VHH binders against Glutamate 5-kinase (proB). Designs and how they scored, part 5

Target 1, 356 residues: Glutamate 5-kinase (proB), of Aquifex aeolicus (o67209)
Amino acid sequence: MRIVFKIGSNLLETDEGDIDLSFLSKLAEGIKKLHSFGDKVLIVSSGAVLSGAKKLGIKEKPKDLTLKQALASVGQSYLMHLYDTIFSNYGLKVGQVLLTKDVFSKEKEERFKNAKSTLEKLLELGVVPVINENDAVAVEELVFGDNDFLAVYVSFMVNADLLVIFSSAGGLKDDKDRIIPVVEDIEKVFKYVRGTGTSFGTGGMRSKLEATRLATTLNIPVIITSKEENILDLRNLKTKGTLFKPSKRKLRNALKVIATLEEPKGIIVVDRGAQEALKAGKSLLPAGVVSVQGNFKRGDVVSIQNEEGLIIGKGKVNFSSEEIEKIKGLKTSEVRKLLNTTKDEVIHRDNMVIFL

## First folded at step 25 (VHH)

Design j1 (from k2 with Y112H)
Fold by ESMFold2, fold request of step 26:
Structure j1 (fold): chain B 356 residues (1-356), chain A 123 residues (1-123)
Amino acid sequence: as target 1 above (356 residues)
Amino acid sequence: QVQLVESGGGVVQPGRSLRLSCAASGFTFDDYAMGWYRQAPGKQRELVASISGSGGSTNYADSVKGRFTISRDNSKNTMYLQMNSLKPEDTAVYYCARGVYARYAGYTYYDHWGQGTQVTVSS
């Protein structure tokens, strides 16, 4: 099976702030055992900036992008040296792969294909790819965060059977601070990380749930656990953390591409009734549309958002943003008269992916 | 540890101005969008204004457009909200929030908030 491990920068440290060499050794030992079962393993690793700061004796996180990029350059070299040295003690070979966000764009399919081919060849050669964002040249104002989404995109790219996210939280906790062992419906657990009324969400776990929702929609199970996990148990989906089961909805490949590689050109906000209809596998009709955000054309991909602000799906629209603004809230007969069209759906169910 | 500390709240008369500040620490400030939320008595939190990591893109709630200006100084790890022409309806606790862009879904969600600063507009 193919297993992607995600290691965040804060988890890569001991409590004293040193790089956690003991954890890297534990991981290497576990991966050696997984290899003996014929499993293939990839690592998505953060921590280049942190490693550079430690190497240069800088104690504070960088305040500006140029310093961050310089620290990433120093730290990526040091981090890969540590992976290589420690993994070699267990007979493992590692290979560095640095990716930028544009690799995961439908408009740059050749870059996606080339990255995929490189990872596939590394796995064929018995190498453990160690993947990070290319921070030295990343100039975008928005980041992958702590690489949780990079790990999901890599998991999609290599058709991973399991994504494991290591977290200091050790898993998803309920309102009584207990680890939830299994999650089948991720929508029902967002309440534990999203504030309502006077409560506020939990920072790092909110990001991990956003990433996990995408992964499980792609039919990839996710485990969120701590460094204290038994690595070998993970191949059997046994964890001390939280197992997020994959969605029961089988997606054809075109919908997986819509879910991952196509950045939405806008947002359509829907009411509760429409949300329930979409969960039941129905198309989005104008009557359920509350508002439209962004400027887009017929055939573009948009996100579908509920009135609470949660993105619940994506799909290709049959109407432009301007047309939807005119017909929102109307019944089918009114739409046909206003736009002189026979199309009834804003987004047809066959061109829609639902994250719920 | 992500830390967001608001300041600059107070009691002001209608029509006057107030400037809020948010000091950020524990993360690379430039990498994140930022926003101001407010919560009026008995109401839910609402996003009032947001600003991209570079400061190149801003958004405002309709109720404050033309009156409020969000800005940031990445060299000082500080975000600001300039509040002009204040109205009694602007009375609320104002929260600084850190935003994370979910590329796959094309939206920003906010994952950390400060403790808030009270703004009261009354005569």
Scores: ipSAE 0.365, ipTM 0.661, lowest interface PAE 3.0, mean pLDDT 85
Fold by ESMFold2, fold request of step 26:
Structure j1 (fold): chain B 356 residues (1-356), chain A 123 residues (1-123)
Amino acid sequence: as target 1 above (356 residues)
Amino acid sequence: QVQLVESGGGVVQPGRSLRLSCAASGFTFDDYAMGWYRQAPGKQRELVASISGSGGSTNYADSVKGRFTISRDNSKNTMYLQMNSLKPEDTAVYYCARGVYARYAGYTYYDHWGQGTQVTVSS
């Protein structure tokens, strides 16, 4: 099986900027055992900039882009040296892979294909790829978030069987601070991280749930757990943390591409009735449309948003943004007359992905 | 470890100005979009202004356009909200928020908030 491990900066590094060598050794030992079962393992690792700052004795956060990029170069080199050194003690070989976010774009499909081919070849060679964002050449206009989504995109790229996210929280906790062992419906647990009226929520877990929602929609199970996990148990989906089961809706590959690689060109806001119909597997009809945002054409991918602002799906539209403005709220017979068309749906169920 | 600390709230007369500040720590500030939320008594928290990591793109709620200006100083890890021509309906607790762009869905969600600062507009 193919397993992607995501390791964030704070989890991997101490406050002094040193890498947690004990955890890396534990991970290497576990990966060696996984390899003996024929499993293949990839690591998505953050922390290059912070590691570079700590190695150079720079205690202040980088203030400009050039310094940040220089620190990423130092830190990435340092991290890879430690990965290579420690993993070599267990007979493991590592390979550095630095990606930019545009690799995960339908419009640059050749870059996606090349990155995928490189990762596939590394896995065939018995190498553990260690993947990070290429922060040294990231441009200022690129808005970068947490690496949790990079791990999901990598998992999609290599058709991973499991994504494991290491977290200091050890898993998703309920309102009594207890680890929830299994989640089948991620929508029901979003309440534990959404935050209302105050800012007492754990922001890092919100990002992990957003990423987990995408991964499980792609039919990839996710485990969120701590460093104390038994690495070998993970191949059996056994964890001390939280197991998020994959969606029961099996997606064909074209829908997975829509969900991941196709950036939406607009947003359609739907009412609660439409939201429930979409969750039940029905197409989006004009009657359920509240508003349209953006400028898009027939066949474009758009996001579907509920009235509370949550993105609940994506799909290809049968009508342009201008046409949808004219027909929103109308019955199908009125749509046929107004647009002189035989199409009834704004988004057909076969061209739609639901994240709920 | 992520901390967002608001300051600059207070009681002011209608038509006057206030400037809110948000001091950020525990993360690389320029990697993240930022926003100001407000919550009036009995209402849901709403986003009133947002700014990209570089500061090159801003967005405003219709109710504050032309009166409020969001800005950031990445060298000081600080975001600001200049609030001019204040109205009684601007009375709320104002929260600083850190934004994460979810490319797959084409939107920004906010993953950390400060404790808020009270703004009261009354005579």
Scores: ipSAE 0.333, ipTM 0.640, lowest interface PAE 3.3, mean pLDDT 84
Fold by OpenDDE, fold request of step 26:
Structure j1 (fold): chain B 356 residues (1-356), chain A 123 residues (1-123)
Amino acid sequence: as target 1 above (356 residues)
Amino acid sequence: QVQLVESGGGVVQPGRSLRLSCAASGFTFDDYAMGWYRQAPGKQRELVASISGSGGSTNYADSVKGRFTISRDNSKNTMYLQMNSLKPEDTAVYYCARGVYARYAGYTYYDHWGQGTQVTVSS
């Protein structure tokens, strides 16, 4: 079993502002046990900038990019020192892998392959990879922003069997502040974080759910839990937090690539009827298109959005943005006449990922 | 913890101006896009304006375009909404929100909200 652990910056800190060494020790002990079962474990870490600031005694939050980069450099070194020191006490070896957003791009295939190969080799060697964003050289355009998504991308890269996200919240909570133990359909629980009226979810859970949505779409189960979790139980998907089951729709590898590595070139907004059709496994037809955003060509990947503004899917288009603008809302017979085409669908089901 | 605190709301006559402020703390402000939402009575909450982390890019709802201006001062961890030529239909609770870009989906979602500030436009 391959397991990815995502550790947020807030979890690495104690109430006093120091690094939580007890948690790292617990993690190391747990990973050692997992290794005894033949499991492979990867860690997606965070908090490099914050750690660097602390190390250098800088109290003010950095505003300058260069300063942030410098602090990330210092902080990452310090974090790795802690990982190495603590994990060594349990006979574990760690390796550092720093990634930027562009590593997970179809246009940068070689970078993706190289990173994947490095991680695979580390796992082969019995090393625990510690992954973080390469903040020291990253610019705004190359920043993930949230390492929750980095964890999902890493999980995809190494074909992880489980993604575990540690959270101070301990899990997803319902409207009665109770942890939901199991989520089979993630769309049914977004109401707890999206909110209604003047009450909207806070605390970063929305971000975690967004990342989780992608992961489960990729057929990866996700557990959101606290630092109090029994790590060994996780291999059996037993948790004190929330288990998000993978999507029942099995994605082909080609569609996983569309879901993760291909950046959308635009957005197609679809009506409720089309949304239901897509959920039922059908293609997107022109009649169901409400509007188009962006400038893209045939064969490009675009996002699919419903009328409420929710992204519900992603896929390769058979028509350009200009063509779709002309054929939106039209019946198949009208489309064929207007564009002199044999294509009936805007996005064929075989080239489409549905996140619902 | 992430905190967003709105201020500057109030009661104003049509045609007048208000300036809203949002004070942010608990995160690296300039790493995130920000936005203003509003919710009128009996209506859904809607995005009014958004601004990139650097402040170099802004977007507006059609209903406020040309009248509202979103801006930010990253040195002060503060976002602003200058509202000019206010109309009765602008009456709503205005919310500050933190935006996160989802690369895989090509859109920005908002994961943190302030408590809101009431804006009332009436004669």
Scores: ipSAE 0.400, ipTM 0.697, lowest interface PAE 1.2, mean pLDDT 91

Design j1 (from k2 with Y112H)
Fold by ESMFold2, fold request of step 26:
Structure j1 (fold): chain B 356 residues (1-356), chain A 123 residues (1-123)
Amino acid sequence: as target 1 above (356 residues)
Amino acid sequence: QVQLVESGGGVVQPGRSLRLSCAASGFTFDDYAMGWYRQAPGKQRELVASISGSGGSTNYADSVKGRFTISRDNSKNTMYLQMNSLKPEDTAVYYCARGVYARYAGYTYYDHWGQGTQVTVSS
């Protein structure tokens, strides 16, 4: 069984703000037990900037991108030293893997294959890969929740059987502050992470649910749990946290590639009726299109967004952005006349992935 | 802690203008996309306008395109919505929202909203 653990920077700290060596030891002990069952384990870890700040005695949260990149350089070395030292006490070997976003691009497919081959070789050698983004050369701002998506993309890359996300919340909680043990329909639980008023308390779980939607769409189960988890139970999908079951609809590989490796070139906003039709497995028709964002051509991949701003899917368009602007809201007969075409769908169901 | 505070709402006559402001704190403002949502009585909340972290890309709902302008001043951690040629159907509570760009997935989702400011357009 292949298991990816995602460990965020906030989880790496104790309540006193120090790096939580006790948790790293617990994790290492658990991984040793998983290895005895023949399981393979990978870790997606953030915390390089935090570790660098601690190493250099910088107490203020850095705002400058260049400073963050420098701290990541210092901290990545320190963080890997801690992983290696602690894991060595349990007979485990670790290997650092630093990735950039472009590894997950269809246009640079050789880079994806090379990274995948490296991870596969590390697992073959009995090594626990510890993966992070190469923060020192990242050109975009480092944003809350970004490593949750990296963990999903790594899970896809290595054909993981389970993604485990550690969270201080311990799982997804309902409106009575109780952990929901199993989620079968993730759309129905987004209400527990919607916020109003002064914004306290739900933003971190929102990013985890966004990433989890993608993972379960890719047929990967997800567990969100706390440091208090029994690591060995996870191989049996038993958790004190929340288990998110994979989608029952098995995706073709081409759709998995659309969902992950193909960069969206724009956004199509759809109405509620279209959203329900797409969930039912139907194609996107012009009548359901509310607006078009971006410039794209026939055959490009776009994101599908509902009127509330939620991204609900991705797909390949049969028409350019300019053509869709002309035909949005029209009936099939009007479309055929305006564009002199036999195509009826903006996005055919066979070229579309829905995350709901 | 993230805070988004809207201001500038009020009661105005049709055809007039109003400017909304959103003061942001508790995060690095430049790192995030921003958006304006509105919710009319009895309707679902809708995204009206959005703007990228740098301010270089904006998008609008068709119902407000050409009348509303979203902007941001990253030096003041403030986003604005200039609303011209207001119509009675623009009556709603307007919310400032913070958007997270998920680099790997290539899209923006919104994770925090303010308290809202009431805009009422009536004769």
Scores: ipSAE 0.394, ipTM 0.713, lowest interface PAE 3.4, mean pLDDT 86
Fold by OpenDDE, fold request of step 26:
Structure j1 (fold): chain B 356 residues (1-356), chain A 123 residues (1-123)
Amino acid sequence: as target 1 above (356 residues)
Amino acid sequence: QVQLVESGGGVVQPGRSLRLSCAASGFTFDDYAMGWYRQAPGKQRELVASISGSGGSTNYADSVKGRFTISRDNSKNTMYLQMNSLKPEDTAVYYCARGVYARYAGYTYYDHWGQGTQVTVSS
């Protein structure tokens, strides 16, 4: 098995603000055991800036980008020192891989391939890759925003069999503050985090669920659990937290690329009827299009949004944004006449990923 | 822990102005887009305005465009909503929210919310 562990910054810290070395040791021990079973493990870490600030005794939150970048550099070095030191005690070797958002772009395929090759080689060598965002050089447009997504992207890159997200929450909690042990359909549990009306869920969990949604769509099971988790149990998908089952829909590799590496060039808003049709595995027809956002051409990938503002899918369009604006809401016969086309679908099912 | 605290709400007459503030803590403020939502009685919560982390980009709902201005002071970890030419239809609870851009989906979702502040516009 290939397993990706996502470790948030808060989990690496003690109540006193120090790095939780006990947890790192636990991880190392667990990973060693996993290695004994032939498993490959990757760690997606975080907290470089914070760690750097602490290392340098900076108490104030950095506001300057350059300072943040510098702190990230210092912090990342420190973190890697800790990883290396602790993991070495267990006979494990670690390697650093720093990534930016642009690595996961179809337009920059070389970067993706290169990163993938590096990770694969590390795994081949029996090394535990420690991945983090390259904060030292990252700017706003290059940030993932949340390392939960980085973890998903890494999982995709290395064809992970399992993504484990450690959380202080210990798992997804229902309205009674009980951890939900298994989620078969992630859409059914968003109500616990999206908030309805004046009710709001836990914000940190929202991001995790968003990432989880993508992961499960990619047919990767996800576990959200606490630091108290038995790492070896995770190999059997046994958890004290929440197991999110992968989507029952098997996604083709080409569609996985659409889901992950292709940044959408626009948004198509669809009506409820279309949403249901898409969920049922049908193509997107012009009649179901409510509105179009962005400027894109035929063949581009766009996001599909429902009337409630939720992104429900992605796909390659058969029409440009301009054309879609003209044909939205029209019947097939009208579309054919207007555009003199044989294409009936705005997005064909074969070129579409549904996140629902 | 992420905290968002709204202030500045109140009761005003039509045509008047209010300035809402949102004090943020528990995260690197300038790394995140922020937004204002509002929810009127019996209506769904709607995005009113959004602003990028740097403050260089802003967006507004059509209903408030030209009247409302979203801004932020990253040095103070505070976001603002200047509401001018207020109308009765602007009556709602206004919520501060932290935005996260989901690259794969090409949209910003909001993962943290404040408690809200009541804005009432009435003659």
Scores: ipSAE 0.460, ipTM 0.735, lowest interface PAE 1.1, mean pLDDT 91
Fold by OpenDDE, look of step 25:
Structure j1 (fold): chain B 356 residues (1-356), chain A 123 residues (1-123)
Amino acid sequence: as target 1 above (356 residues)
Amino acid sequence: QVQLVESGGGVVQPGRSLRLSCAASGFTFDDYAMGWYRQAPGKQRELVASISGSGGSTNYADSVKGRFTISRDNSKNTMYLQMNSLKPEDTAVYYCARGVYARYAGYTYYDHWGQGTQVTVSS
């Protein structure tokens, strides 16, 4: 079994403000046991900036991007030192892999392959890869994120059997603050984290849920649980947290690429009718399009959003953003006439991934 | 606990201006994109404007482009929406929202919302 552990920055810190070495030790001990069963384990870490700040004794939150990048550099080194030190106590070896968004780009397939090859080799060598974003050189704004999506993408890259996301929340909670033990349909639980004018859930849970949705769409089960979880139990999908089962929908390889490696160039907002149709496996028709965001051309991949603001899928468009703006809400007959086209769908079902 | 509190709403005549504020607490403000949503009577909630964590990037709905300006003061954990040339169609409850950028997915979703502030544009 291949298992990916995602560790957020907040979990690396104790209430006293120190790095939680106890948790790392627990993790190492657990991983050692997993290794005894022949399992392969990868860690997606975070908290580089935070760790850097701690290392340098900086108490103020960095506001400057350059400072954040510098802190990430220092912090990543410090984190790896901790991982290496602690894991060595249990006879484990660790390897650092720093990734950037571009590694997961269809246009740069070689980078993806190289990264994958590196991870596979590390696993072959019995090494625990510790993956983090290369924040030090990231051109994008550093967001306080838990690398949830990075964990999903890594899971995808190595064909993980399980993604475990540690959370201070201990799992997904319902409206009564009870942990939901098993989620079969992730669409049904988004209501617990959706903002309808009120604050829902704990900080970061929606991110985890969004990432989880992608993972389950890719047929990877996900467990969201606390640091108190028994690591060995996870191997059997036993958790005190929430188990998200893989989607029943099987994605073709081409659609997996759309889901993971293609960056959306825009957003198409669809109405409720269209959402239901898409869920049922139908193509997106112009009549179901409410609005278009972004500038994209035919053949580009875009995100599909419902009227509530939820991203419900991705797909390759048959029309440009300009064309879609013209044909949105129109009937097929009108579209054909207006654009002199034989194409009826904005996005064909064969080129679309629905996350619902 | 994440908290977002809107203020500055009210009743104004068409052509007038309002400035909304959103006070944020319970999280590292500058690490998150922020946005303003609005919901008019009988309509669905829609994104009005968004701003990146650093404030370096902004986005606007077409309906408010050129009239509304979103900004933020990270030192005060506050986001603003300057609304100029207000129209009756701008009448809505305006909500402050915290955005999370899905880096590898290429989009921002919003995970926390304020209670909203009423903006009424009427002659």
Scores: ipSAE 0.053, ipTM 0.505, lowest interface PAE 2.9, mean pLDDT 90

